VHH binders against o75319. Designs and how they scored, part 236

Target 1, 181 residues: o75319
Amino acid sequence: GNHIPERWKDYLPVGQRMPGTRFIAFKVPLQKSFEKKLAPEECFSPLDLFNKIREQNEELGLIIDLTYTQRYYKPEDLPETVPYLKIFTVGHQVPDDETIFKFKHAVNGFLKENKDNDKLIGVHCTHGLNRTGYLICRYLIDVEGVRPDDAIELFNRCRGHCLERQNYIEDLQNGPIRKNW

## First folded at step 14 (VHH)

Design tg35 (framework vhh_etentamig_d1)
Fold by ESMFold2-Fast, scan of step 14:
Structure tg35 (fold): chain B 181 residues (1-181), chain A 121 residues (1-121)
Amino acid sequence: as target 1 above (181 residues)
Amino acid sequence: EVQLLESGGGLVQPGGSLRLSCAASGFTFSNYAMSWVRQAPGKGPEWVSGISYSGGRTYYADSVKGRFTISRDNSKNTLYLQMNSLRAEDTAVYYCAKSVWPTHRSYFDYRGQGTLVTVSS
């Protein structure tokens, strides 16, 4: 499709690497067919994503796409050398345990295969904020033992935007730890 | 002010056991991951083990897996390291550290004097 996602322009394209982790979060890249609806400074294609990460002196080793659609860009628009993983997640609802399990296993698998390098796990949903921030924070809390408030603060600071969905924040702060690693 | 007081070190024979303790104060102990970091004479610090804020998750350096057990008592603000099957290469000053995460990737705040462990006949 050719309609840009609602509020997509409101968000910074790419955050900073989250120190102490291999995570970097960003909003969904948009393929060339969306260019006519964007000013040059608003464009954020797959190519633009990799240029912005290189500008930070970082390198992607994996992209995890959490969107429930394939309309924004094709995996084929990404460099052949960067693995792409799709985990379909519905917006608005806290991701279910199966989705959380898939995310944790993908991250753990990447880290095991990439212990000898410093390549990053790029995670995005539509805005790179709510589903993205939830799953990254859930991983840090459940697998790495990070305190919920510290995980949320780290994500918010590095993404450049605060998690917006109250149900996601509440689940992270007060919900049960999911033992699926 | 964060205060960390390590104890339990001493001289032990190879194959022996020691239990280290760390008494923490000046922060809400139950809200933080804790780690053990050691430093052998003439070497840099090496992360040994970490434990989550709740005690539900533990992590170990490959050099100590299967021999050391980390634990904590949040009601007493105390961190422990049970060391079994000790080897000469375990000789070091052991520090407890407040950390954000219980893994080697964390930034470690270790301010105590440490406790010396010497493994020798």
Scores: ipSAE 0.000, ipTM 0.168, lowest interface PAE 15.4, mean pLDDT 87
Fold by OpenDDE, second read of step 15:
Formats: C-alpha cells, sequence, structure tokens
Structure tg35 (fold): chain B 181 residues (1-181), chain A 121 residues (1-121)
C-alpha cells in the first residue's frame, strides 16, 4: 500500500556526510504515489534525494536499501549510473551475521572500485536511523577500529537524529566483533 | 579546551632514531583514537600511524611499517611515536591528532602545533 510509514515525517530527509567516511544516511524516499498523502514540504522522492545530495556538493555512488519492503520506490526511479543494492533487513532486531557481512562486503567492494573518486555510499532503511546507524557503526567498529561510542556519536551528529534502539546500542557498545570475512 | 603538545623532534642522521611524545589535555584521552600525521615541506599532510583508544590496535602507513611504533599511556594522557631507521624522506613536521578512528581514513578534529623532525647527514 501507499500508507506513509509511522513517524517518517519526524526525521530529516538527508543527513550529512560522515567525516572521514564515504557514508551518508537518509530516510527512505517515497515514490510519487505517496505525495497525495503528504504536504508539499513533506515530500521526499528519489529525485528530491539526489537534489539534496547535490546541494551538499556530493555525489552518490551507491545506494544500499535496508528496508524490508519494496513498496516505497522502485530502483528504476534512480539514475542508471547509481548502483542500487537491496539488503532486506528486519527492523527492531540486531541484524544477523549474514546481513552484517553482506553490508561490509558491499561497502568494501565499493571502496575498492571507487578509489579514484569521492562518491558516497548512501544508506537507508525506513527512517534512515536505527538499522542504518547500526550497520554503519558496525562497519566502523569492526573494520575501521573505531571506538563504539565514537562511531555512534559521529553517526548521530551527522544524521541529525540519535539511534533509538537500546538493543542496537548495546550490541555496538558491548557486543562481539563480527567477522569481516 | 583541547590541547595537544608534541615534543621530541630534532635533527638526526639517516639511520638514527627519535621518540616523539604528545601530551593531551582538555578531553578524556582514553576515549579517543589518536594518530600521528606529518607534513613535509611543499607536500600535503600524510597520515603516519594510528592507535585505538585502548591501545589494543595499531595502524601504520606503508612508508613507515617496520620502522615506527605508536603507543600510548592513558594514565599519563600521552601518545608516543618511536621512530627507528629514519630516512631523509621522513623529514617533516609531525603532529599529534585526536581522531574518531585510528586508520588512514581518520577524521581529525584537533591537532597540535607539531614538532619538527629533520633527517639529514
Amino acid sequence: as target 1 above (181 residues)
Amino acid sequence: EVQLLESGGGLVQPGGSLRLSCAASGFTFSNYAMSWVRQAPGKGPEWVSGISYSGGRTYYADSVKGRFTISRDNSKNTLYLQMNSLRAEDTAVYYCAKSVWPTHRSYFDYRGQGTLVTVSS
């Protein structure tokens, strides 16, 4: 259906690039059919996403979609020049090792193939906060050796919203490092 | 106020050794990854080495691997860089940097005034 996700309007559409990284987080863009249920200023389409990224003088090189549905927008709504990766990620629970590995593998692959540019990895779930924040922070912690609290703080600051789920925060702070291979 | 004060730089012959220190204050030192970066005359800044907040993990640029050793004493709020087998190309101002992560991709929000290391015969 075309119902607006709960609390979707409450979150900033696009965060800021995370300094020192190629990551940028945003909430899920909604295809045109959703606009009937939104005020003009609340609309956030795939086109709007790219416009907002450009306004930041950035360019997307990859979109990782972590939502567990395909009803929000179609990959065809994106420019052909920007790869789209779907990683179905269940909400409200810590992603499993396979999901974490898929995310890490995708990020590492992108970085390997994009050493000659500064294009960003756009990551989103529904709100672009909890699942998105967890996986980005998990990557920073496991792969880049970032202190958990620093990773969380950096993400929160750049996204403009704080991670909300205690199970995610607890796992990031005290959970085991996940294998990178 | 965050303060980072580097020391230990000087003139040394090729093959010689130096030990740099960085005294940190104004923040919880043990909570942050730290890095050494350097800038040679006419060149841009180069990441040299990084260490995790606990000191459990260390990272090095390829150019200094096997020659430099980064360490820290969190009880003294001090960062160290042991530099052995110094080369002319190591000549630079060395900066202590506060960072979110210890790798070459580190974002540095603070750095010191630096200490000059000159390697020359």
Scores: ipSAE 0.193, ipTM 0.615, lowest interface PAE 2.0, mean pLDDT 93

Design tg36 (framework vhh_etentamig_d1)
Fold by OpenDDE, second read of step 15:
Formats: C-alpha cells, sequence, structure tokens
Structure tg36 (fold): chain B 181 residues (1-181), chain A 121 residues (1-121)
C-alpha cells in the first residue's frame, strides 16, 4: 500500500552531513504512487533526495535503508551508480547485535573502498531519526571512540531533530560497547 | 575561552625519550576526547594518538604504535604523551587537540600552539 507513515510530514526530508563523518540522515523517500496523498511541497521522492543532496554540494555513495518494509520505494528508483543496502531493522526496540554488526560492517566496507573520494553514506529509516540515529551513534561510539552524549548531540544537530526514543538514548549512553568484528 | 598549552618538547637523540604535557582550560576536559597531532617541516599534519574522554580507550597511528603512550589526568585537566624510542622522522611540532573523536578520523575543534620535538644526532 501507499499509506503515508505516521508523522512522516513532520520531519525534515534531509539532514546535513555530520562534520567529521561521511554520514547523512534523511527520512524515507516515497515513490510516485504516494504523491496523490501529499501536497506538492510535502513530496519527497528518491529523485528529490538526490536533488537535495546535490544542493548541499554532496554526493551519495551508499544508501543504507533500515526500514522494515519495502513498500516506500524501489531500489530501481535509485541511480545504478549508487549501491543500495537493505538492513531490515525493527522499530522502537534497540537493534540486536547482528543488526549493529551488519551496519558497522557495511560502513567500514564502504570507507575502505571509497578512500579516494568524499561520497556520503546516506542512512534512513522511516523518519530518519530513531533507528537511523541509534545506529550512526552506535558506530561513532563503538568504532570512533566518541562520547555518547557528543555523538547524540552531533546527530541531533545535523538531522535537525532529536532522537526521541528513551531506550535508544539509554542504550547509547549506558549500554555496553558492541563488537566491531 | 578554550586554551590548550603544550610543553615538554626539546632536542633529543635518536632512541631517546620525551614526555609531552598539555594543560587544558576553558572547557569540561573530562567530557572530550583528546588527541596529539604533529606537523613536520614541509609536511601536512599527521594524527599521532587519541584518547577517549574517560581515558578508557587509546588509539595510535601505526607509525608510533609500541613507542608512544597517550594518557590523561582528568583531575588535573592534563593530557600526556610519553614518547620512547624516538626517531628522526618523529621530528615535528606536536599539538594537543580537542575533538569529539579519539581516532584518526578526528574532527578537531581546537588545538594548542604546539611544542617542538627535534630528534637528531
Amino acid sequence: as target 1 above (181 residues)
Amino acid sequence: EVQLLESGGGLVQPGGSLRLSCAASGFTFSNYAMSWVRQAPGKGPEWVSGISYSGGRTYYADSVKGRFTISRDNSKNTLYLQMNSLRAEDTAVYYCAKSLWATHRSYFDYRGQGTLVTVSS
């Protein structure tokens, strides 16, 4: 179906690149079939995503989709030059160790293969906030040695919205470091 | 105002040792990762070592692993770098840097004026 996700309209479509990283977060783009349910200014398609990224003078090198559905857009809606990775991530609960590891592995692989450019890792869930924020922050904390509160603040500032889920915040602040390999 | 003041640099022979210190002020020292970076004459800056806010995690460039040790005393707002087995290629101005990151991917907010380390026979 083409049901608009709850509160989807309330979030900025695309955040800003996180300084010192190659991460950029955004809400899920919606394929054309959703447009009939949206005002023109509310529309945010895969094409719109790339346009907005270009407006920031950036380029996407990878998209990591954390949504737990495939109904929002098709990988075929993306340029062939930008790899698409799906990591099914259940909402509202702290991602399990396997999910965290998959995310870290994908990020590390990308960075290893893209040392010669400055392309970004685009990450999104439904709203591009909670699941997205958690996994990005988890990476910064576990891999880059960033203080949890700093990671959270950085993400919130760049996304333009704050992480909302207390269980995510609590786990980031006080939870154990997860294995990186 | 954030201030970082490096000290401990000097002239040392190859194989010698030095201990650098960095006195920090103007911010909550214990809340930030700290790094040492260096710049040799005619070269760009190079990340040397980093330490997490609590001191629990330390990171080193491959070029200094096994020879340098980073530490911190949060009660004294001081960062340290113990440098052993110094080599000519270690000659550089060493800077203390405030960062969110403790790794070589650090984005530095501030750095000090630096202290010169010269390794020469």
Scores: ipSAE 0.712, ipTM 0.876, lowest interface PAE 0.6, mean pLDDT 95
Fold by ESMFold2-Fast, scan of step 14:
Structure tg36 (fold): chain B 181 residues (1-181), chain A 121 residues (1-121)
Amino acid sequence: as target 1 above (181 residues)
Amino acid sequence: EVQLLESGGGLVQPGGSLRLSCAASGFTFSNYAMSWVRQAPGKGPEWVSGISYSGGRTYYADSVKGRFTISRDNSKNTLYLQMNSLRAEDTAVYYCAKSLWATHRSYFDYRGQGTLVTVSS
């Protein structure tokens, strides 16, 4: 069988909405074939994701999947009514400018088309932490003008876990602003 | 504690101009985005414009784009809104707000009394 991603069990399934934004971060959902390797309280399927979002009185309007694989779940495992966007990102490395541009374009497009509602942009990588946190913080810094330390603190608090990769943190704090427009 | 003091409002004819100011204290002004939020009588608050902590980025509601200019002076802890080509629909109390970021998607901390702008003939 299917192997659980390394350290996946170490992270909370889903964070809280980041106040003042449309972002919510979570770890990768695992389709039912993975459940044989999980205790009931460890399960986090696509259905579990939507149940947990609803329990927070929130609604997803877009899912951005940053993983470099299709193994964990399929788009067809998601409700037909929620758009799904795949942006393939290489783990451990700071996302390149093309990836940052794609992310910014997707977020800006969603916000333009969803002015009349309060639906959330759900963002995940494998753990919903490093690639996810980097791209959300990079958006807040580059597009929204948020101070790097404030963006990182907001993400860490709402995700319930601190960004772990030093190269990601350093790029956010000291790296150049990516003017992708 | 956060203190925000708005000024510069008044009565103006359609097509006229006004410049609003906000004096900020009780926080490190240069570390935060700032916004202008307005509220017309009987309506909910509407975000108008926002500016990044450095002043390097500015954002505007579609209703004011091309007519309003937001700016800041971090050395004076002051936020400005230059309003040109004013319309009757711009009539509102204008509030200065401390923000986490410069867009309408932010949390807004506005504690001032606001400044009334009335656009009428």
Scores: ipSAE 0.000, ipTM 0.196, lowest interface PAE 12.4, mean pLDDT 87

Design tg37 (framework vhh_etentamig_d1)
Fold by OpenDDE, second read of step 15:
Structure tg37 (fold): chain B 181 residues (1-181), chain A 121 residues (1-121)
Amino acid sequence: as target 1 above (181 residues)
Amino acid sequence: EVQLLESGGGLVQPGGSLRLSCAASGFTFSNYAMSWVRQAPGKGPEWVSGISYSGGRTYYADSVKGRFTISRDNSKNTLYLQMNSLRAEDTAVYYCAKSLWGTHRSYFDYRGQGTLVTVSS
């Protein structure tokens, strides 16, 4: 259906590139069928996503979609030159080890194949905040050796919104390192 | 103000050893990964080694693996680089570098003035 996700309007559509990384987070873009339920200034389509990224003088090289539905937009709405990866991720709970591994593997694969450019990894869930923030921070902590609080602060600052879920924050701060292989 | 002050450089013969130090101030040292980078005459900067904020993880360029050891003392806000089995190609100005985030080899927001290491017979 074309039901606008709860609180979707409350979040900035696109964050900023996370310095020292190739990550950028954004809320889920909505296909054209949702526009009739939105004010013009509230609309955020796949096209709008790419326009906003360009306005930041960046380029997307990969989109990782963490939503647990496919109703928001179609991969066909994206440029053919930008690969799309779906990782179904359940909301409100800490992603399982398999999900974490899939995310890490995708990121590492992208980085390996894109050493010659500076294209970004765009990551989103519904709001581009909790699931998105967790997995990005998990990667920074586990793979890049970032201090948990620094990773969280970095993500929050760049996304323009703070991680909201205490279980995610707690797991990032005090949870075990997950396997990278 | 962030300050990084390198020391310990000098002239050494091939096969010799040196220990570099970097005194850090102006930021919470223990929160950041640190790196050593070097620049040889006529060459671009080269990442040498990195260490995580806690010191639990260390990283090395292939060119120095097995010869160099990076360490840190967070209680003293000091970064170290033990350099053994030095070679002529190790001649460079060595810089202490504060990571912007994590241990990424390419992103630093501050570096010191450097200390010169010359390996020559």
Scores: ipSAE 0.058, ipTM 0.549, lowest interface PAE 2.6, mean pLDDT 92
Fold by ESMFold2-Fast, scan of step 14:
Structure tg37 (fold): chain B 181 residues (1-181), chain A 121 residues (1-121)
Amino acid sequence: as target 1 above (181 residues)
Amino acid sequence: EVQLLESGGGLVQPGGSLRLSCAASGFTFSNYAMSWVRQAPGKGPEWVSGISYSGGRTYYADSVKGRFTISRDNSKNTLYLQMNSLRAEDTAVYYCAKSLWGTHRSYFDYRGQGTLVTVSS
């Protein structure tokens, strides 16, 4: 059904661009069928997402959807000009190496194809926090050489919410670097 | 192995100009913000300017705004600093630095060997 995800209302819709990167994080947009269960100020549709990013003087060039469902919105709810990539990622557990590599390859491909612009990579899971923050931070640590605590602080500050899952934080701080193949 | 090689420094009179270059290798240059950091004799390092990985955003210390221009060519893995209206206070060793973002709060995880700029009459 049209059940609002648990705690979805507790999170800011969209964070700020992470300075020095092309990343912006947000919670899952909800298609119009969910709006009867939301007050006007709580609505966050795919259209609302693009309006909020435009209000920050930014532009999306790619959306990476990390949810393990397609019930919240459909790719066809997005502008045809913005690429959409689905990486089915189970919540609660640290993403596996295959998921991490898919994410890294998508980001690297986007950056290679978008050298002449400043369009953003929008990343979301259900709350735009744990899976989203993990994969963005993992990219910054493994590919960009950022110190784990600095990556986490940057994400937390820009998202407006701190990473909550201790197993994700532990893996980022003390886990192995996942090398590209 | 990350390598940053600066060039273009030298002796110049006050009011003169110099263009510094930094050739980068050993990492995907287009994925990183870059900065110029300088260190004057007897002083600590001072961040001068930064540029986002795409070149779409540039940042400058107040001491150099309007006089210096940072730029990059990702196809050549090269960072530049065009320095105009040079002052005696600009005398320093100039370092190219790899960073997460181009601001004074950037994490600089690698710095080159530097190039000396001397502004003197």
Scores: ipSAE 0.000, ipTM 0.127, lowest interface PAE 15.2, mean pLDDT 86

Design tg38 (framework vhh_etentamig_d1)
Fold by OpenDDE, second read of step 15:
Structure tg38 (fold): chain B 181 residues (1-181), chain A 121 residues (1-121)
Amino acid sequence: as target 1 above (181 residues)
Amino acid sequence: EVQLLESGGGLVQPGGSLRLSCAASGFTFSNYAMSWVRQAPGKGPEWVSGISYSGGRTYYADSVKGRFTISRDNSKNTLYLQMNSLRAEDTAVYYCAKSLWPSHRSYFDYRGQGTLVTVSS
């Protein structure tokens, strides 16, 4: 259906690039059919996403979609020049090792193939906060060796919202390192 | 205010050794990864080595692997760089840098004034 996700309006549409990284987080853009249920200023479409990214003088090189549905927008709504990767990620629970690995693999692959540019990895779930924040932080912690609290703080600051799920925060702070290969 | 003060630089012959220190203040030292970066005359800055917040992980540029050792004493808010088998190409101003990453990164939020290391016969 075309119902607006709960609390979707409460979150900033697009965060800021995370300094020292190629990551930028945003909430899920909604296709045109959702606009009937939104005030004009609340609308956030795939087109709006790219406009907002450009306003930041950035360019997306990859979109990783972590939502567990396909009803929000179609990959065809994106420019052909920007790869789209779907990683179905269940909400409210810590992603499993396979999901974590898929995310890491995708990020590493992108970085390997995009050494000659500064294009960003756009990551989103529904709100672009919890699942998105967890996986980005998990990558920074496991792969880059960032201290968990620093990773979380960095993400929160750049997203403009704080991770909300205690199980995610606890796992990031005290959970084991996941395999990178 | 964040302060990083490097020391230990000087003139040394090729094959010699030096130990650099960095005294940190103005932030919770034990919460941050630290790095050494260097800048040779006429060249851009080069990352040399990094160490995680706890000291559990260390990273090195290929150019210094096997010769340099990074360490830290969180109880003393001090970062160290043991430099052995020094070469002429190691001549540079060495800076202590505060970062979120112990691995090679271009992003550092603070760095010291540096200490000069000159390797010459």
Scores: ipSAE 0.266, ipTM 0.698, lowest interface PAE 1.6, mean pLDDT 93
Fold by ESMFold2-Fast, scan of step 14:
Structure tg38 (fold): chain B 181 residues (1-181), chain A 121 residues (1-121)
Amino acid sequence: as target 1 above (181 residues)
Amino acid sequence: EVQLLESGGGLVQPGGSLRLSCAASGFTFSNYAMSWVRQAPGKGPEWVSGISYSGGRTYYADSVKGRFTISRDNSKNTLYLQMNSLRAEDTAVYYCAKSLWPSHRSYFDYRGQGTLVTVSS
């Protein structure tokens, strides 16, 4: 329905670019129809997302939407120049290998096609925290060889909120490396 | 070097008032949200209140709402917490924290030395 996601107002709309990477994390944008339930200063539409990214002197080249719903905004609400990828990711449980592989493939493809620019990969779930942080950190650990605690600290600092799901943190720190093609 | 210097704590009787201050240096104060976090003896840290970079938004824990007022003076690089109707349960060391978002779910950075508030008869 048209209800604001639980706890959505508790989170910063857009984090900072994660230094040394192409990642930026944010909470789910809400299409204009949700604004009737928000004060002006609480609004975070797809347009607001792009304005806030530009205010940081950054540019989005890809959006990866990890929500398990299509009710918050539509791809048509985004500029045609920015690719949109939906990866339906169930909350609460650690993402499965198929989801992890899809995420890694999308990131690797983007980086290969964007070698000559500095455009960002925007990643979000509902709060831009647990599923988002897990998949970004999993990529950094498995593909880039970053130490788990360093990846988690970098994400937490740049997102402005700490990963909350203990099972996600445990998997990142002590789980197996998900080797991909 | 980021420095946060809390002051204004002391011994006060239940129902009394105190005003805490935090002098910030080593970063552009007006670009960051700020928060007050407290830690009672033998307990973990509890977020108390937060304020946006401009002062335009303020947030409070349910335990202090209506009794405490957070404010800031960006021209003086100073954060304040006005505490009224103090209760024994407010006894804690109060810390000033730099944050990116003024909510209880924020990443808190650059905690200072703290200032002790004791509410007792």
Scores: ipSAE 0.179, ipTM 0.604, lowest interface PAE 4.9, mean pLDDT 91

Design tg39 (framework vhh_etentamig_d1)
Fold by OpenDDE, second read of step 15:
Structure tg39 (fold): chain B 181 residues (1-181), chain A 121 residues (1-121)
Amino acid sequence: as target 1 above (181 residues)
Amino acid sequence: EVQLLESGGGLVQPGGSLRLSCAASGFTFSNYAMSWVRQAPGKGPEWVSGISYSGGRTYYADSVKGRFTISRDNSKNTLYLQMNSLRAEDTAVYYCAKSLWPDHRSYFDYRGQGTLVTVSS
């Protein structure tokens, strides 16, 4: 169906680039069929996503979709020049090691192939907050060696919303480092 | 529905003090950075102060630094602005804002109806 996700309207559509990184987080864009249930100012489509990114003088080089469904938009709704990666990620629980590894591998691959530009890695789940924030922070902590509190603060500040799930926060702050290979 | 209700505004003499409050509802208050912004008659909006979600970090515009203090009580879903040494140029409608950044970046998705502060002899 095309029902609007709960609380989806409560979150900013797009965050800001995280300084010192290539990451930008946003909530899931919704295809045209959802617009019937939204006020004009609430609409956020794939096209709107790219417009908002351009308004920030940035460019997306990769989209990582962490939602556990495919009903929100189609990869065909995206420009052909921007690769789309789906990583099915269950909500409300800490992602498993395989999911973490897939995310890290995708990010590292992108960075390796995009050393000559400044394109961004766009990451989203439903709200672009909890799953998105966890995996971005996990990467910064495990791969870049960022202090957990610094990573969380940076993400929260740039997304405009704070991570909400205590299990995610606890795991980031006190959980073990995950394997990078 | 997100609601922000400002209070505490009024008429005060130069050098006086006021304390503004903002009651927040309709969202998890403790998960968001908050800011105060103001708009004087005939002028555009101006960012005044910001505070992180936990209250651990505070930020101020140069125009109010040393005179204003922002704080929050997450248990009461309330944002505060203590304004000391008020000046005529501080006259404005003050708005509580749900912010993207707690610092000088003027991004927010919601704001209240505002409370009027008038500084005059």
Scores: ipSAE 0.005, ipTM 0.249, lowest interface PAE 11.3, mean pLDDT 91
Fold by ESMFold2-Fast, scan of step 14:
Structure tg39 (fold): chain B 181 residues (1-181), chain A 121 residues (1-121)
Amino acid sequence: as target 1 above (181 residues)
Amino acid sequence: EVQLLESGGGLVQPGGSLRLSCAASGFTFSNYAMSWVRQAPGKGPEWVSGISYSGGRTYYADSVKGRFTISRDNSKNTLYLQMNSLRAEDTAVYYCAKSLWPDHRSYFDYRGQGTLVTVSS
């Protein structure tokens, strides 16, 4: 049904662009049918997402949806000009190597095709925090050579919330680098 | 407190080589990516090359790929740029920069005073 995800209201809708990158993180947008359970200031539809990005003087060029469901909104709720990629990612567990590879491949492809513009890669899971923060930080560490603590700090600061899952944090700090195939 | 001191620039003929150095102090050098940025007379700054905090990953602008090599020595807090097959278009003041990322998407925290490279006749 139209049940609001647990703790969804506790998180800021959209973070800030992560400086030096093309990433911006946000919580899952909720289609219009959820609005009956929300106060006006709590609403965050796909339209609200694009309005908030524009208010930051930014433009989305890709959305990567990491949720393990399609109940929150449909691709048809997004502008036709913005590519949408679904990577079904289970919560609680550190994402597997196949998921990490898919994420890296999508990001690398976007950057190659958008070398002449400054459009952003929008990444979200349900809260835009744990799966989202893990995959963005994993990309920065493995592909861009960013120090793990620096990647985590940058994500936390720009998202406005700190990564919560200790197993994700431990993997980022101490886990192996996952090489692209 | 943060200081970046570039050296090694000079006048060279086309096809020549130079090695630039950057001595870093006032921060934990081994914790940061580092970049070389150049500014030609009358033009804006251009990112040239970058290196990860560990030295394990290097990146280059298309204009210098195959000719320039970036490296670092974390034990000496020093960044290097080996420049081979120099061209007139490489004439610029070269700056060392502390950065968050080693590539063209880098956010630069600080630049040094620069070292002039002139490639002429």
Scores: ipSAE 0.000, ipTM 0.121, lowest interface PAE 17.2, mean pLDDT 87

Design tg4 (framework vhh_etentamig_d1)
Fold by ESMFold2-Fast, scan of step 14:
Structure tg4 (fold): chain B 181 residues (1-181), chain A 121 residues (1-121)
Amino acid sequence: as target 1 above (181 residues)
Amino acid sequence: EVQLLESGGGLVQPGGSLRLSCAASGFTFSNYAMSWVRQAPGKGPEWVSGISDSGGRTYYADSVKGRFTISRDNSKNTLYLQMNSLRAEDTAVYYCAKSLWPTHRSYFDYRGQGTLVTVSS
């Protein structure tokens, strides 16, 4: 059974680019097999993702998939020109240091390889909110030196939804910075 | 600069009706979802209703469903809330909010002074 993720319809499919960064956040795209359970205006396939990014006059250069599953869509459903990186991230818990450093390494690598263009790093989990917002904000705080409250506000505004997990928010505001490697 | 100006509040008896308006400026109104958020004395903000950018989809909190109607006029940059069958528990300051999505889970950008609705006999 192709079950639509809980609360998935409550969230905006794609947020706006976060100004001053290369990040854009979105909820998980759902492959064609899910569309029988969705009205036409509710559909958000991998193709719909790229159409919505184009409608904002933006272009994806990397997708980072933070879901702990492969059931929602396959990398083969994405254009061949866009790299796909899977970082299996367990929901509900604050991502561990290994996950954080893997995310930072992928972002830094993309930026080095794409300094001559303006392509975006697309980041998603199931709702494109908690794990996604945590890792983007963690990067901005630890690497770019953004104040925690400013990073969270920027993410919330651009994603169109506020971070919901209090343990994630607390870690961003008061937790240790993960600056090395 | 985003500006939102709410109006239409007042004192009304239980079972009465009021129509709230919100005049928006400083952004392309037709590109954003809009919502009504209320705050009763001593309570946190409660999302009331939302409407999509085109006006084609509307959403309501269970507490107001069937009694309130949200609408918009994109040619006038104005959001409305028709409130019928008002109850004492509807007493609150009502704010209009700019958002990217019209549901209770949205980020709400509300900057106006709000308009006070008091339902009392």
Scores: ipSAE 0.476, ipTM 0.788, lowest interface PAE 2.6, mean pLDDT 92
Fold by OpenDDE, second read of step 15:
Structure tg4 (fold): chain B 181 residues (1-181), chain A 121 residues (1-121)
Amino acid sequence: as target 1 above (181 residues)
Amino acid sequence: EVQLLESGGGLVQPGGSLRLSCAASGFTFSNYAMSWVRQAPGKGPEWVSGISDSGGRTYYADSVKGRFTISRDNSKNTLYLQMNSLRAEDTAVYYCAKSLWPTHRSYFDYRGQGTLVTVSS
């Protein structure tokens, strides 16, 4: 159905580009059918996403959707020029090694294919915070060698909200490095 | 609207052959890697084969290597799977799947409704 996710309205729709990276995080955009349940100023559609990105003088080159459902919007709601990648990611628990690997592989693939531009990797889960933040930070830590606290701080600052889940934070700070491709 | 429509499934005897087709629409077909996945009754989805956007690279699951051939015609927005030397264990619903890269074998962002392949004597 078109039930608005819990607390969805509490989060900024779009963060800022993470300096030194190609990442930008945002909350899940909602297709038109959700608009009837929202005030006009609360609406955040796929079209709104792209408008907000343009307002930042950026361009999306890839969208990674980490939600565990497909009810929020469809790939056809996006411009044809922007590839869409779905990685079903269960909420509240630390992503498994396979999920982490899929994310890393997708990011690395994008970077390899987009060396000639500065397009961004847009990443979102439901709120664009916990799952999104974890996987982005995990990438920065494992692949880019960033200090865990620096990665977390950078993400939080750019997203405009802080990672909330202690298990995610603990794993990022003290957990093992996961396999890189 | 993204659409993937599989066809070509049916009943065949062991050792027989089938050729599956997938008609794609609603996106720039030639910009995306494509895959075939299958799901047998009572089993989870299994990746079968993948092909790069240009068709220059092909990938196969060990279970189908040497028997199946994936191909595409970007001018027709069509994906193919030639299946030879079919076995009982190949019985499944076969799905056409859209992916960003051919190396992503464990997930895809869109798939069709599937076509049933039954291999039985």
Scores: ipSAE 0.009, ipTM 0.252, lowest interface PAE 8.8, mean pLDDT 91

